# Ledger of designs, part 2: miniprotein binders against Uncharacterized 14.6 kDa protein in sodA1 3'region

Target 1, 131 residues: Uncharacterized 14.6 kDa protein in sodA1 3'region, of Leptolyngbya boryana (Plectonema boryanum) (p51586)
Amino acid sequence: MQTLAQMDILVVDDDPDTRDLLRFMLEDEGAIVTVAPNAKEALSLLERELPKLLVSDVAMPEMDGFELIGRVRELPKGETLPAIALTAYAREEDRQAALRSGFNDYLTKPVDPLELIRLVQQYCLAFPPDA

## First folded at step 13 (miniprotein; from R4 with R29E)

Design R8
Fold by ESMFold2, last read:
Parts: C-alpha cells; sequence; structure tokens
Structure R8 (fold): chain B 131 residues (1-131), chain A 81 residues (1-81)
C-alpha cells in the first residue's frame, strides 16, 4: 500500500546501507525521498527547501544530529518540522536528550525499516492539512 | 528480469542467528516474497526468489546492517532468476 504518497522526506545517515534501505522502503510506500550522507549536506538542503519530515541519525562525524536539529529549529518554518532521531543510545537520559534537543520522536538502532514506516505513517496522519 | 538473493549467516550463537532470520523474514513478508530457510550446523542459508533488482539491493543493505550489529559473518549472492 502507498500510504506515504507525495510525502517529502529527508533521510540523513552516514551509513550507505541505511540510506539505501530506508530510501527504498519509504519510496515503496510512495514517499519522495532525498538522502544526505552528513549533517552539513543535510543542512544545505534544508536551507533551500524544507521537507515534510526529517529522519536523522544522531551519531555522525563532525556535526552530529543534535547540532543539526538545533540549527533546523532556527530556520523559518523549521520550528514545526517533524523530525525523528535514529540513536544507538538505550539509556532513558540519552533518549530524553534527543527529545529536548528538538526531535519529535526517536528509534533505536538497528533501525527496523518496518518500525520506521509505522512511525512515519503516524506523522503523515498527524500532518495538518494544507490550507 | 527478476533476481534471487542467497544469504548465508555463520555464527556460534543460535539466538543471534534466529534474530537475523526473523528480521529478514519480516521484510520479505512485507514485500510479499516467499522465502526458503535452511539450517546446516552453524550456517543459516536464506534464499528469496522473484525480486526486482531494487528489492534485492534493499534486502542486501538490511542484511549488511544486521550482520554488522549482531557480529555475524555473512555472504550475499544476487543472481538472475
Amino acid sequence: as target 1 above (131 residues)
Amino acid sequence: STVRITIRFEGDDPEQLRQAVEWILRIAEYLGLDVEVRVEGDTVTIEIRGLSPRQAKAIRAWVRIIARYLGLEVRVEIEED
């Protein structure tokens, strides 16, 4: 079923296997997916045009996902961009840090693509209608 | 135009091998694909037929992620059906 039809999603992860897997799975559901291998490229894309949803790894070289989301929240209309963190951290304190940094939700690694699709579908349902 | 993927996991921990198989079966079921699983000692072989090249690439990516996180040795072959 194409439950994500015409949903623009940006996926940021430095692992090429994760980018390949998530792009395919989300596109198979009808999404329009852009991938970025690092936070700097992601931020460049976000400054040009915001997607409807951001999915970002936290643990990335140089600029991590916490710094990325902080910058996104300062962009025009970036305050309300739904964002999901991909994190290796299992402690409740670390998970709470992701939410306090500005992400709306999180998934722990290894990221089961079916769990990601389910979570993305929830945000698609919760998106406000275009007026 | 369709391909088959053959995945061989090797490891001495049956729980890790079972977890790897379960993760593969869930994505294959989601994609509507039939799967054959064979267990021979410490080796598990998974064969999936009738895939598009894009589906095979995605499953190969997931297999590599699984093997990395579980510390399993893996071999992946993709052949024309």
Scores: ipSAE 0.821, ipTM 0.917, lowest interface PAE 0.4, mean pLDDT 88
Fold by OpenDDE base, last read:
Structure R8 (fold): chain B 131 residues (1-131), chain A 81 residues (1-81)
Amino acid sequence: as target 1 above (131 residues)
Amino acid sequence: STVRITIRFEGDDPEQLRQAVEWILRIAEYLGLDVEVRVEGDTVTIEIRGLSPRQAKAIRAWVRIIARYLGLEVRVEIEED
């Protein structure tokens, strides 16, 4: 089914396999997916237009996901943009760090794309667009 | 036309090989694709037929991710079906 139909999602990850996989899986559910290979490019895209949801790796060279989400929260309407962190670390301390930095939720790598889809579905319902 | 993807995982831990197969089957079944699995010693061969080129590319990406995570050797072949 097209459970994410017309949902605009930005995926940020320096791994091309992750970008290819997640783009395909989310698009297969009807989402409109943009991918960025690094935080700098992601920020440029976000400054132009905010998606419905941001999915970002945290461990990236030059600018990591924690810094990225901090910058996003400073943008107009960026304060409420739903954002999911992807990380190699599963410790509660790491999850809390992601939340404190500004992410709304957290998934560990390797990312189960079906779990990501379900999580994205929840945020689609929980955070409807502004009136 | 459709393509066929052949995946070969190699490792000395049968549990890791089982996990790899399970991860691949999870995605293939979600996409409604038929899968054949063959186990020969420390090598597992997974064959998926009738894929679109886009599906094959995505599955190859997933295979690479799983192989890296589990520390398995992997070979992927994509050919016309």
Scores: ipSAE 0.864, ipTM 0.942, lowest interface PAE 0.4, mean pLDDT 93
Fold by ESMFold2, fold request of step 15:
Structure R8 (fold): chain B 131 residues (1-131), chain A 81 residues (1-81)
Amino acid sequence: as target 1 above (131 residues)
Amino acid sequence: STVRITIRFEGDDPEQLRQAVEWILRIAEYLGLDVEVRVEGDTVTIEIRGLSPRQAKAIRAWVRIIARYLGLEVRVEIEED
């Protein structure tokens, strides 16, 4: 019933509808969800304490998700933080760019909340790949 | 306290109207909600009853996201059941 219990997730997206939808759906599965409306606020939260998973929009004003993930990967223990990109573009090149930037996975917008839950479950219940 | 949400999509692309309905039906099924759908020319009306206020807020957010992405006109009304 509560597949994401005890999981701390940070969701970063400048669209309030996306924040409301994703917070509700993830909390309905038991997660502890923090939301941030932009990358600057997200970084402030991340520098204080890392969540178990980061979900971030790519196309954000001022600082985009590519810059955000780059800074996250420089934080202590941020190199291994699981991170999912939300991208508006379905082109293969755009999807690959998200992975090369440091995200572990991606979902295309509009983000189907059920697909997000499925993907989040995989990351929160699995360990990072062995290097 | 439960609420009822009524969603009306308008557009001239029937495939986009179908896609919008499909996305609403998937989330409603996940939440265990029963849905009524009516198609009238370029307008699709979707009604869902028995929602909690939190569920209605989430569905309204999803509806607005869908409408914006697909370029559909949308009207959403939430009423007490």
Scores: ipSAE 0.817, ipTM 0.912, lowest interface PAE 0.4, mean pLDDT 88
Fold by ESMFold2, last read:
Structure R8 (fold): chain B 131 residues (1-131), chain A 81 residues (1-81)
Amino acid sequence: as target 1 above (131 residues)
Amino acid sequence: STVRITIRFEGDDPEQLRQAVEWILRIAEYLGLDVEVRVEGDTVTIEIRGLSPRQAKAIRAWVRIIARYLGLEVRVEIEED
């Protein structure tokens, strides 16, 4: 059973191991995954077409994930795009920073791919692509 | 065809070595793969057979992430079964 079938997901992370791992694990569940190595490339992709879900690292050089999500929320239809932050810290302050920036949820690093799949599945049920 | 992956962690903190093994066992179980673990002093060797090339690349990526996070020395070999 492919629990993420027809889910278009954009994953943004400057670590190639994280991109490789998360792409494989999400695609193994049936998702259509696009990866971006930085926020600039991610924003370029998002300005052309929104995915059904954004997963983005926060701590990236030049443009960080907080700035990225701020730009996304200004795009047509971007205000309601589900977005998950990947962060090194899981304190209450980190949660509040992610919510203030516009993310819907977060996961702490190292990103356990099974935990990511579980969280993405919750968003798939809440925002079904074809039902 | 299938490949095998051999992962060797080295470190002097047994809790960190145990954590690395646990994380790898969880992903291997999810993928339906059998795992062999050997402990030799401060070295842990993990061998997984019967992987697709895509599975092996994903596991190698996770292994490298784990090693960096836990501060463990790691060597990974992928070879034909």
Scores: ipSAE 0.817, ipTM 0.915, lowest interface PAE 0.4, mean pLDDT 88
Fold by OpenDDE base, fold request of step 15:
Structure R8 (fold): chain B 131 residues (1-131), chain A 81 residues (1-81)
Amino acid sequence: as target 1 above (131 residues)
Amino acid sequence: STVRITIRFEGDDPEQLRQAVEWILRIAEYLGLDVEVRVEGDTVTIEIRGLSPRQAKAIRAWVRIIARYLGLEVRVEIEED
């Protein structure tokens, strides 16, 4: 294991069970995981320091994931931050909406944590942590 | 110390219960955990032993997510192993 060692990941989801699950599963692979319960908190964290990868729920109250990623893309170096959307819908139109909003990829809920790990691994290989 | 988690899904649709078990086993097997599954009527019991407290917390979270997704009644118990 430890396939995600030293990879800084921010997970944003309003469901505490999702946060607990994904944090554990990613940390179990060696990632350095920060979680945020909403987009506002996530944005505050992102404005201070960008992670290597963002995983964000889309359907969140107050500020949804689409707005969040839009704001992230406006940050310095935020334009290239890999970002994965978590969505309730599996329709192609929903995937396209996520991509148009600024996400690089998407997964449907309930999130299969093993699928997420594999996807994150791909981004880790494509964008390895700095030495 | 390690803990044991006992998961009981209730439902009258065998296929739905099977799906719940499959989701749980997927994670448990990935983590290399010892799992037993029992079926009694409309109740499926999954018992996982030798868990760290962190593993138990994560599995409980996953169980709750799956239960909500499938619309199943679920009872989770965590105790010293």
Scores: ipSAE 0.865, ipTM 0.942, lowest interface PAE 0.4, mean pLDDT 92
Fold by OpenDDE base, last read:
Structure R8 (fold): chain B 131 residues (1-131), chain A 81 residues (1-81)
Amino acid sequence: as target 1 above (131 residues)
Amino acid sequence: STVRITIRFEGDDPEQLRQAVEWILRIAEYLGLDVEVRVEGDTVTIEIRGLSPRQAKAIRAWVRIIARYLGLEVRVEIEED
């Protein structure tokens, strides 16, 4: 418990249940979580300040996760922001699409919160947050 | 105060019901929650006690996600412990 203390994470997903679940599970581990219901609001937040890690749904209406990550990579310091994609499919082609679009890693839906925590822990250990 | 959540999955595929239970238990056990499971025919009842309101909200969200994924009918009730 509290393995993600003070880690600033932005979660983007159009499903309110996913937002509620992931926010709780990550906060339960000590993370500082912000959620956005769509790519537009996410981008607005990201343009103001970058989190330590971005977790984003891919299949979103209006602007999908692929386009979002592309925009993020164009922001100052956005090119190095760790980002995880949440995808509906587990096919290698889909994984490659996420990586080519700019994500660093991916998880398949329904997102196993414990798997997400494990993956986020990996990034936390590799790139610890500021005190 | 704490609350109790009662989850009822319904479906004609016992394998789907089993999967639903496993998904719910995975989170509940991780959170150290008290869980009781009852299986009867095409209905599975899961009762989780001692939850904070925040935990209950998260569990309900997870239940709905799993139900949609597996195509199961589900009812969720949250009451004071």
Scores: ipSAE 0.867, ipTM 0.942, lowest interface PAE 0.4, mean pLDDT 93
Fold by ESMFold2, look of step 14:
Structure R8 (fold): chain B 131 residues (1-131), chain A 81 residues (1-81)
Amino acid sequence: as target 1 above (131 residues)
Amino acid sequence: STVRITIRFEGDDPEQLRQAVEWILRIAEYLGLDVEVRVEGDTVTIEIRGLSPRQAKAIRAWVRIIARYLGLEVRVEIEED
């Protein structure tokens, strides 16, 4: 069954393999997935239309995910947008930094797509689409 | 319109090879795909048949991510099935 039907999700990651994998897995569950290869393009998309959920890499060239989420939280209705950080979990300090920056949750790389789907499902149930 | 993907991991650490296999088996099971695994010395070969092109692309992406994370040598072939 498609558990994410009609859920609009934006995935931001500079690694094309991660974008390809996560888009496929989420779309296979019925989500409507938009991908962005960097934070600048992601921010442009977010300023025009908010998804129901943001999944963003933290370690990106130029503008990183911490800066991206900070800008998102300044947008209209961006204060409450569910956002999941993806990061190489090398230290507890990195996890704490992601949460303090404005993300709601955190997954370590390599991102197991099944764990991502389960976490996304939790947020989609808490913030369901308006049909 | 199906393809076959053949994945060959090579490395000296059997725990890393096991982890790579486990990650691939989990996603293949989720997708309802049958997997054949062969172990020959420091090489593990994983073969999955009956994939759509989109499934093969996704699995290839996951395989490349795994290989980079674990530091494994990897070769991926996608062929008409």
Scores: ipSAE 0.810, ipTM 0.909, lowest interface PAE 0.5, mean pLDDT 88
Fold by OpenDDE base, look of step 14:
Structure R8 (fold): chain B 131 residues (1-131), chain A 81 residues (1-81)
Amino acid sequence: as target 1 above (131 residues)
Amino acid sequence: STVRITIRFEGDDPEQLRQAVEWILRIAEYLGLDVEVRVEGDTVTIEIRGLSPRQAKAIRAWVRIIARYLGLEVRVEIEED
Protein backbone atom coordinates (compact mmCIF):
# COMPACT_ATOMS: atom_id res chain seq x y z
CA MET B 1 0.00 0.00 0.00
CA GLN B 2 1.00 3.66 -0.37
CA THR B 3 -0.53 5.27 2.70
CA LEU B 4 2.50 7.50 3.32
CA ALA B 5 3.02 8.67 -0.24
CA GLN B 6 5.47 11.59 -0.49
CA MET B 7 5.84 11.91 3.28
CA ASP B 8 9.38 13.00 4.16
CA ILE B 9 10.67 11.11 7.23
CA LEU B 10 14.04 11.20 8.97
CA VAL B 11 14.98 8.09 10.98
CA VAL B 12 17.83 8.37 13.49
CA ASP B 13 19.23 5.21 15.10
CA ASP B 14 22.74 3.91 15.74
CA ASP B 15 21.67 0.33 14.94
CA PRO B 16 22.04 -0.42 11.22
CA ASP B 17 19.42 -3.19 11.37
CA THR B 18 16.87 -0.76 12.75
CA ARG B 19 17.72 1.77 10.04
CA ASP B 20 17.42 -0.86 7.30
CA LEU B 21 14.15 -2.27 8.62
CA LEU B 22 12.38 1.02 9.23
CA ARG B 23 13.56 2.55 5.96
CA PHE B 24 12.20 -0.40 4.01
CA MET B 25 8.89 -0.57 5.81
CA LEU B 26 8.21 3.15 5.53
CA GLU B 27 9.33 3.32 1.89
CA ASP B 28 7.09 0.36 1.15
CA GLU B 29 4.21 2.60 2.19
CA GLY B 30 5.44 5.32 -0.16
CA ALA B 31 7.34 7.53 2.26
CA ILE B 32 10.52 9.37 1.34
CA VAL B 33 12.96 8.18 3.99
CA THR B 34 16.33 9.52 5.04
CA VAL B 35 18.37 7.76 7.71
CA ALA B 36 21.12 9.00 10.02
CA PRO B 37 23.37 6.82 12.20
CA ASN B 38 23.79 9.43 14.96
CA ALA B 39 22.37 12.65 16.35
CA LYS B 40 25.16 14.84 14.98
CA GLU B 41 24.49 13.85 11.38
CA ALA B 42 20.77 14.07 11.97
CA LEU B 43 21.10 17.61 13.24
CA SER B 44 23.15 18.58 10.20
CA LEU B 45 20.41 17.27 7.94
CA LEU B 46 17.68 18.98 9.95
CA GLU B 47 19.47 22.32 9.82
CA ARG B 48 19.41 22.15 6.03
CA GLU B 49 15.86 20.92 5.56
CA LEU B 50 13.12 19.83 7.94
CA PRO B 51 11.23 16.62 7.19
CA LYS B 52 7.55 16.09 7.90
CA LEU B 53 8.40 13.71 10.75
CA LEU B 54 11.40 12.82 12.92
CA VAL B 55 11.81 9.30 14.33
CA SER B 56 14.73 9.03 16.74
CA ASP B 57 16.32 6.55 19.08
CA VAL B 58 16.90 8.05 22.53
CA ALA B 59 19.81 5.93 23.76
CA MET B 60 22.60 6.91 21.39
CA PRO B 61 26.27 7.46 22.19
CA GLU B 62 27.81 10.96 22.19
CA MET B 63 24.47 12.76 21.80
CA ASP B 64 21.25 11.06 22.88
CA GLY B 65 17.80 11.60 21.47
CA PHE B 66 16.74 13.88 24.30
CA GLU B 67 19.52 16.32 23.51
CA LEU B 68 18.80 16.00 19.80
CA ILE B 69 15.14 16.95 20.14
CA GLY B 70 16.14 19.88 22.33
CA ARG B 71 18.38 21.19 19.57
CA VAL B 72 15.69 20.60 16.96
CA ARG B 73 13.14 22.63 18.92
CA GLU B 74 15.53 25.60 18.72
CA LEU B 75 15.60 25.54 14.90
CA PRO B 76 13.32 27.69 12.74
CA LYS B 77 10.04 25.78 12.39
CA GLY B 78 11.62 23.03 14.48
CA GLU B 79 9.34 23.93 17.38
CA THR B 80 6.40 22.30 15.60
CA LEU B 81 8.14 19.38 13.87
CA PRO B 82 6.40 16.11 14.83
CA ALA B 83 8.85 13.77 16.56
CA ILE B 84 8.59 10.16 17.78
CA ALA B 85 11.01 8.66 20.31
CA LEU B 86 12.21 5.04 20.21
CA THR B 87 13.27 3.65 23.59
CA ALA B 88 14.03 0.45 25.45
CA TYR B 89 11.94 1.48 28.46
CA ALA B 90 8.18 1.01 28.65
CA ARG B 91 7.37 2.73 31.94
CA GLU B 92 4.93 5.61 31.91
CA GLU B 93 7.42 7.81 33.68
CA ASP B 94 9.87 7.19 30.82
CA ARG B 95 7.21 8.18 28.32
CA GLN B 96 6.54 11.36 30.25
CA ALA B 97 10.26 12.12 30.31
CA ALA B 98 10.40 11.82 26.52
CA LEU B 99 7.41 14.11 26.15
CA ARG B 100 8.90 16.68 28.53
CA SER B 101 12.15 16.63 26.56
CA GLY B 102 10.29 17.62 23.40
CA PHE B 103 9.03 14.47 21.66
CA ASN B 104 5.38 14.23 20.64
CA ASP B 105 5.09 10.46 20.98
CA TYR B 106 6.88 7.34 22.14
CA LEU B 107 7.44 3.73 21.00
CA THR B 108 9.26 0.95 22.85
CA LYS B 109 11.93 -1.31 21.38
CA PRO B 110 11.96 -3.66 19.67
CA VAL B 111 9.98 -1.31 17.45
CA ASP B 112 7.04 -3.07 15.86
CA PRO B 113 7.25 -1.60 12.36
CA LEU B 114 3.50 -2.00 11.90
CA GLU B 115 2.84 0.09 14.99
CA LEU B 116 5.23 2.72 13.69
CA ILE B 117 3.45 2.80 10.34
CA ARG B 118 0.10 3.23 12.07
CA LEU B 119 1.46 6.04 14.20
CA VAL B 120 3.03 7.77 11.20
CA GLN B 121 -0.28 7.47 9.36
CA GLN B 122 -1.95 9.35 12.20
CA TYR B 123 0.55 12.17 11.88
CA CYS B 124 0.06 12.25 8.13
CA LEU B 125 -3.65 12.84 8.70
CA ALA B 126 -3.01 15.42 11.40
CA PHE B 127 -0.49 17.32 9.24
CA PRO B 128 -1.57 16.91 5.63
CA PRO B 129 0.69 18.00 2.78
CA ASP B 130 0.49 21.57 1.58
CA ALA B 131 -2.05 22.27 -1.17
CA SER A 1 14.22 -12.88 -9.34
CA THR A 2 12.81 -13.99 -6.01
CA VAL A 3 14.64 -15.45 -3.03
CA ARG A 4 13.89 -17.74 -0.11
CA ILE A 5 14.91 -16.97 3.45
CA THR A 6 15.44 -19.67 6.07
CA ILE A 7 15.55 -18.58 9.72
CA ARG A 8 16.66 -20.86 12.54
CA PHE A 9 16.19 -19.76 16.15
CA GLU A 10 17.78 -21.81 18.88
CA GLY A 11 17.02 -21.67 22.60
CA ASP A 12 16.08 -23.77 25.60
CA ASP A 13 12.97 -21.74 26.48
CA PRO A 14 10.01 -22.75 24.31
CA GLU A 15 8.18 -19.57 25.24
CA GLN A 16 10.97 -17.42 23.83
CA LEU A 17 10.96 -19.47 20.64
CA ARG A 18 7.21 -19.01 20.34
CA GLN A 19 7.58 -15.28 20.78
CA ALA A 20 10.26 -15.16 18.09
CA VAL A 21 7.94 -16.89 15.64
CA GLU A 22 5.14 -14.45 16.41
CA TRP A 23 7.39 -11.45 15.81
CA ILE A 24 8.52 -12.82 12.44
CA LEU A 25 4.99 -13.72 11.39
CA ARG A 26 3.86 -10.15 12.02
CA ILE A 27 6.06 -8.75 9.27
CA ALA A 28 5.68 -11.70 6.90
CA GLU A 29 1.90 -11.59 7.04
CA TYR A 30 1.85 -7.85 6.55
CA LEU A 31 3.95 -8.26 3.41
CA GLY A 32 1.66 -11.04 2.19
CA LEU A 33 4.38 -13.68 2.18
CA ASP A 34 3.94 -17.44 2.54
CA VAL A 35 5.52 -18.86 5.69
CA GLU A 36 6.29 -22.36 6.92
CA VAL A 37 7.27 -23.07 10.53
CA ARG A 38 8.91 -26.23 11.87
CA VAL A 39 9.79 -27.02 15.47
CA GLU A 40 12.47 -29.57 16.32
CA GLY A 41 13.57 -29.70 19.93
CA ASP A 42 15.20 -26.42 20.86
CA THR A 43 15.27 -25.20 17.25
CA VAL A 44 12.56 -23.38 15.31
CA THR A 45 12.90 -23.09 11.55
CA ILE A 46 10.98 -20.46 9.60
CA GLU A 47 10.98 -20.57 5.82
CA ILE A 48 9.66 -17.70 3.71
CA ARG A 49 9.44 -17.91 -0.09
CA GLY A 50 8.91 -15.52 -2.96
CA LEU A 51 10.72 -12.54 -1.49
CA SER A 52 12.36 -9.72 -3.35
CA PRO A 53 15.99 -9.15 -2.38
CA ARG A 54 14.93 -5.97 -0.59
CA GLN A 55 12.26 -7.78 1.40
CA ALA A 56 14.78 -10.44 2.37
CA LYS A 57 17.22 -7.82 3.63
CA ALA A 58 14.52 -6.17 5.74
CA ILE A 59 13.34 -9.46 7.22
CA ARG A 60 16.91 -10.44 8.04
CA ALA A 61 17.31 -7.14 9.88
CA TRP A 62 14.11 -7.79 11.83
CA VAL A 63 15.24 -11.32 12.67
CA ARG A 64 18.52 -10.05 14.10
CA ILE A 65 16.70 -7.41 16.16
CA ILE A 66 14.33 -10.00 17.62
CA ALA A 67 17.14 -12.45 18.32
CA ARG A 68 19.05 -9.83 20.30
CA TYR A 69 15.94 -8.77 22.19
CA LEU A 70 15.03 -12.31 23.21
CA GLY A 71 18.60 -13.50 23.71
CA LEU A 72 18.28 -16.26 21.12
CA GLU A 73 20.85 -17.72 18.80
CA VAL A 74 19.88 -17.29 15.17
CA ARG A 75 21.09 -18.34 11.75
CA VAL A 76 19.76 -16.83 8.52
CA GLU A 77 20.20 -18.20 5.01
CA ILE A 78 19.10 -16.50 1.81
CA GLU A 79 19.04 -18.31 -1.52
CA GLU A 80 17.43 -17.82 -4.91
CA ASP A 81 14.14 -19.56 -5.59
Scores: ipSAE 0.867, ipTM 0.942, lowest interface PAE 0.4, mean pLDDT 92

Design R8
Fold by ESMFold2, look of step 13:
Structure R8 (fold): chain B 131 residues (1-131), chain A 81 residues (1-81)
Amino acid sequence: as target 1 above (131 residues)
Amino acid sequence: STVRITIRFEGDDPEQLRQAVEWILRIAEYLGLDVEVRVEGDTVTIEIRGLSPRQAKAIRAWVRIIARYLGLEVRVEIEED
């Protein structure tokens, strides 16, 4: 049985290989995945309709993921949107920075898609799809 | 309707090659795919059979991510099974 059925997920990453990999792995579990190659396009999508979960790279040109999540937290219903950061940095200071910026959780690069799936599954249970 | 992917990593650090293989094997196992690994000097060849085109695209993406992260030279071939 697919564990992410009806889970709308937005994945933001400027690396096309990361977008391809993560879209496939999440869709294979039943998720509905939208991808964005940069924060500007991601924000446009988010302003139209919030997903159930946001997964965003932090190191992006122009607008980085920290700035993106800050904007998201100011949107209607955006303050409670579950959000996972993808970061190159595993230090405790980097974890604290991601949480202070508004992310709920983080994963270190290279992003193991199996680790992402398990983390996403936790949010699927905690924030079930709207009835 | 299935394809075969052949991945060749080259590098002079055995730990980098081992890590690359481990990452690929974990995904292949998750997807239930048959994997064959061969090691010859500083080259590792991984062959995965029975993939759908979508699975092959995903594996190729992961392979390219791995190669960039570890600084390995890589070649990928996808053929009909």
Scores: ipSAE 0.814, ipTM 0.909, lowest interface PAE 0.5, mean pLDDT 88
Fold by OpenDDE base, fold request of step 15:
Structure R8 (fold): chain B 131 residues (1-131), chain A 81 residues (1-81)
Amino acid sequence: as target 1 above (131 residues)
Amino acid sequence: STVRITIRFEGDDPEQLRQAVEWILRIAEYLGLDVEVRVEGDTVTIEIRGLSPRQAKAIRAWVRIIARYLGLEVRVEIEED
């Protein structure tokens, strides 16, 4: 089933295994996936063209996901870009930190790809792509 | 052509091994793949057949992630069917 057909998704994570896994799983559902190994490259991509949804690790060297989402929210149309944080911690205070920084939702690592797909599907239904 | 992936987890905690199997089965079953599981002592062997090269790459990535999370030793082999 192609539940994410035509949905542009950017995945940002410094772990190549995470990038490989999430790219495949999302593409298998029909998404158009771009991956970035760090926040700097992600920001460069985002400045060129905003995806339908951003998935980003929070704990990254140089620039973390909290700073990244802050920069994204300052971009044109970036203020409404759906964004999901990937975090190592499941504590409520960590979730609140992600939300306060600008993310719309969060998932704990190791990222359950099925949970990610379900969460992304919610955004497809809520915000269908333009015809 | 299709490939076969063989995953071997090693650990002295049966619960960790069970969790590893559960995580791997979760993704394999979602992808509609046939899975065989064998348990011998502190070693669990998972064999998945009929994978595309892309599927094998993704499952290998998932296996490595789970192994790191659970602190298990793991060996992955991919060969042509």
Scores: ipSAE 0.865, ipTM 0.942, lowest interface PAE 0.4, mean pLDDT 93
Fold by OpenDDE base, fold request of step 15:
Structure R8 (fold): chain B 131 residues (1-131), chain A 81 residues (1-81)
Amino acid sequence: as target 1 above (131 residues)
Amino acid sequence: STVRITIRFEGDDPEQLRQAVEWILRIAEYLGLDVEVRVEGDTVTIEIRGLSPRQAKAIRAWVRIIARYLGLEVRVEIEED
């Protein structure tokens, strides 16, 4: 359906399959999706314009998701940007690490796109896009 | 036009193969696509018809992700329906 219509989402992941899958699934729900293959490009995009929601892989080369979210939180209005981490581990310690680094929530890999959609829907309801 | 995707998972653990099918069905069913599954030995074949090219590309991506996660060999073919 179009439950995410007009919602700007940035997806950051170094895996092209993940980018392709998540972009399609989110766009199918009406979201306006931008993808970045690494944290450097993501940060460049974020510095230009903040999305409504950030979805980022944690384990990325050069700059990982933890550092990325840290940088984002230092940007103007970046302090309140909803951000979801994609992590390989489901342990509570890993969840806490993501939260401590600045993420609002997390999903474990392989990312269930339906679970992501539902989570994004929740943020859409809580923080609706500008009408 | 619509396309057909044929997915073949190969592995010696039937539980892994079952899990692969489950993951694929989850997405296909969400998209309202009909799926046929065939099992022969260590190979599971999944056929999905009536896909848009964009759907097929996304499903292929998902298939590869699941294959890597489960440690399965996979072959994907996309052809006009």
Scores: ipSAE 0.864, ipTM 0.941, lowest interface PAE 0.4, mean pLDDT 92
Fold by ESMFold2, fold request of step 15:
Structure R8 (fold): chain B 131 residues (1-131), chain A 81 residues (1-81)
Amino acid sequence: as target 1 above (131 residues)
Amino acid sequence: STVRITIRFEGDDPEQLRQAVEWILRIAEYLGLDVEVRVEGDTVTIEIRGLSPRQAKAIRAWVRIIARYLGLEVRVEIEED
């Protein structure tokens, strides 16, 4: 099914298995997916063009997802970019940390790809195509 | 053209093995793929046929993520179908 047509998504995760899985599942639903293996490359892409949705791992070497989202929120039009955190931590304090950092939502690892699709679809409904 | 993937999980905890199977079955069902499951002691074997190379790569990625999360030993083979 093509439920994510015209949805430009950037997926940031240092695990190549996660990048392969999530790219395939989202593209299978019609999304246009770009992947980045770290926050530095993600920022380079974001500074050139914002996606409609950011999906980012939190626990990354060097620059983590909390620092990444902080930088994104300083970019032009980045203040309102929908962003989903991927986190290993399921505790309430971990959820609050993600929200305080600037993410809009989160999913716990291991990221069930069907749960990701459902959550991403909610953002697609919130920002429907113009035509 | 199409490939088959054979996945073997091994572990001491039957609940972890059951969870791994459930996660694989859910993605396979979503993709419209038929699955064969065989349980022998501490080992579960899952075979899926008729996959595209892209589907096999995605399922292999998910299998490796599952195995790391649950602490299961895993072997994955992908062969021409």
Scores: ipSAE 0.820, ipTM 0.916, lowest interface PAE 0.4, mean pLDDT 89
Fold by OpenDDE base, last read:
Structure R8 (fold): chain B 131 residues (1-131), chain A 81 residues (1-81)
Amino acid sequence: as target 1 above (131 residues)
Amino acid sequence: STVRITIRFEGDDPEQLRQAVEWILRIAEYLGLDVEVRVEGDTVTIEIRGLSPRQAKAIRAWVRIIARYLGLEVRVEIEED
């Protein structure tokens, strides 16, 4: 329905199925999606140019999503980059951990693509793409 | 050209199988795809027709994710429609 038209989104997840699914679903809504299989590659991309929104798995090997978002917040203009965490557990303590680490919102796995779209739409409305 | 995807979930818990179907239908219906569901004992078969190759790839990815989440055995076949 093109509700995310022209919105630059970076998706970080070590699961290729998740990357494929989310990329497709978000692109189907008109988003411009980049995917990264790990935090290191994601950070390299982010250092070059910040997207409009970051979606990141938290439980990744080597560098987890918590560390990633911490690094992002240190980048120029990274302080205000909207970021959504993908978490395995729906406990309040996990939610708080994500928020304290620097994420703005969170979704539990398996990620419902429709819920992600809805959440991303909220950020699209709040922070529309540059003309 | 379009393709058809056939999904078979296997498990001994009917509620778990129902959940799997619900997860798949959620996306298939959102994409406006034609879906048929059959239940045979411990196996649920979902057939989706008229998919683009890109849609089929995404659906397969989702199926695998759901199977892992629910701990279900799954088989996926993609054929020319």
Scores: ipSAE 0.866, ipTM 0.942, lowest interface PAE 0.4, mean pLDDT 93
Fold by ESMFold2, last read:
Structure R8 (fold): chain B 131 residues (1-131), chain A 81 residues (1-81)
Amino acid sequence: as target 1 above (131 residues)
Amino acid sequence: STVRITIRFEGDDPEQLRQAVEWILRIAEYLGLDVEVRVEGDTVTIEIRGLSPRQAKAIRAWVRIIARYLGLEVRVEIEED
């Protein structure tokens, strides 16, 4: 069963292994996945069309995920876009920083792809695809 | 056409090797793939057959992520099955 059918997801991460893994795993569940290797390219895509879910690394060179989500929250319809942060740090301060920056949820690295799928499925149930 | 992937982790910490195997087994089970595991001293060899090229690419990516996180030496070979 493809549990993420018609779910448009943008994955932003500067690590090509993470992009390859997460794209495949989400697409295997039926999602439509776009990847971006950095925040600037992600913003270019987001300004054209918002996905139904954003998954973004925090620690990226030049523009980090905190700045990215801040910019996203200023876009039309971007204030309500579900967004999951990928973070290397499990400290409570780091978790709170991700949530205060505008992310709805977070996962710690290394990102277990099965844990990501289960979290994404929760957002799919909360924000089902519409026509 | 299917491929086989052979993964060799090397390290002197058995718990790190066990963790790496566990993570590979979880994704393989999710994908419905059979896995063979062989332990030879401080080397663990994992072989998975019947993968699509896309599945092999994804598993190779996960393997590299695991190796970097755990500080393990790793070799990955992908061959036609």
Scores: ipSAE 0.807, ipTM 0.911, lowest interface PAE 0.4, mean pLDDT 89

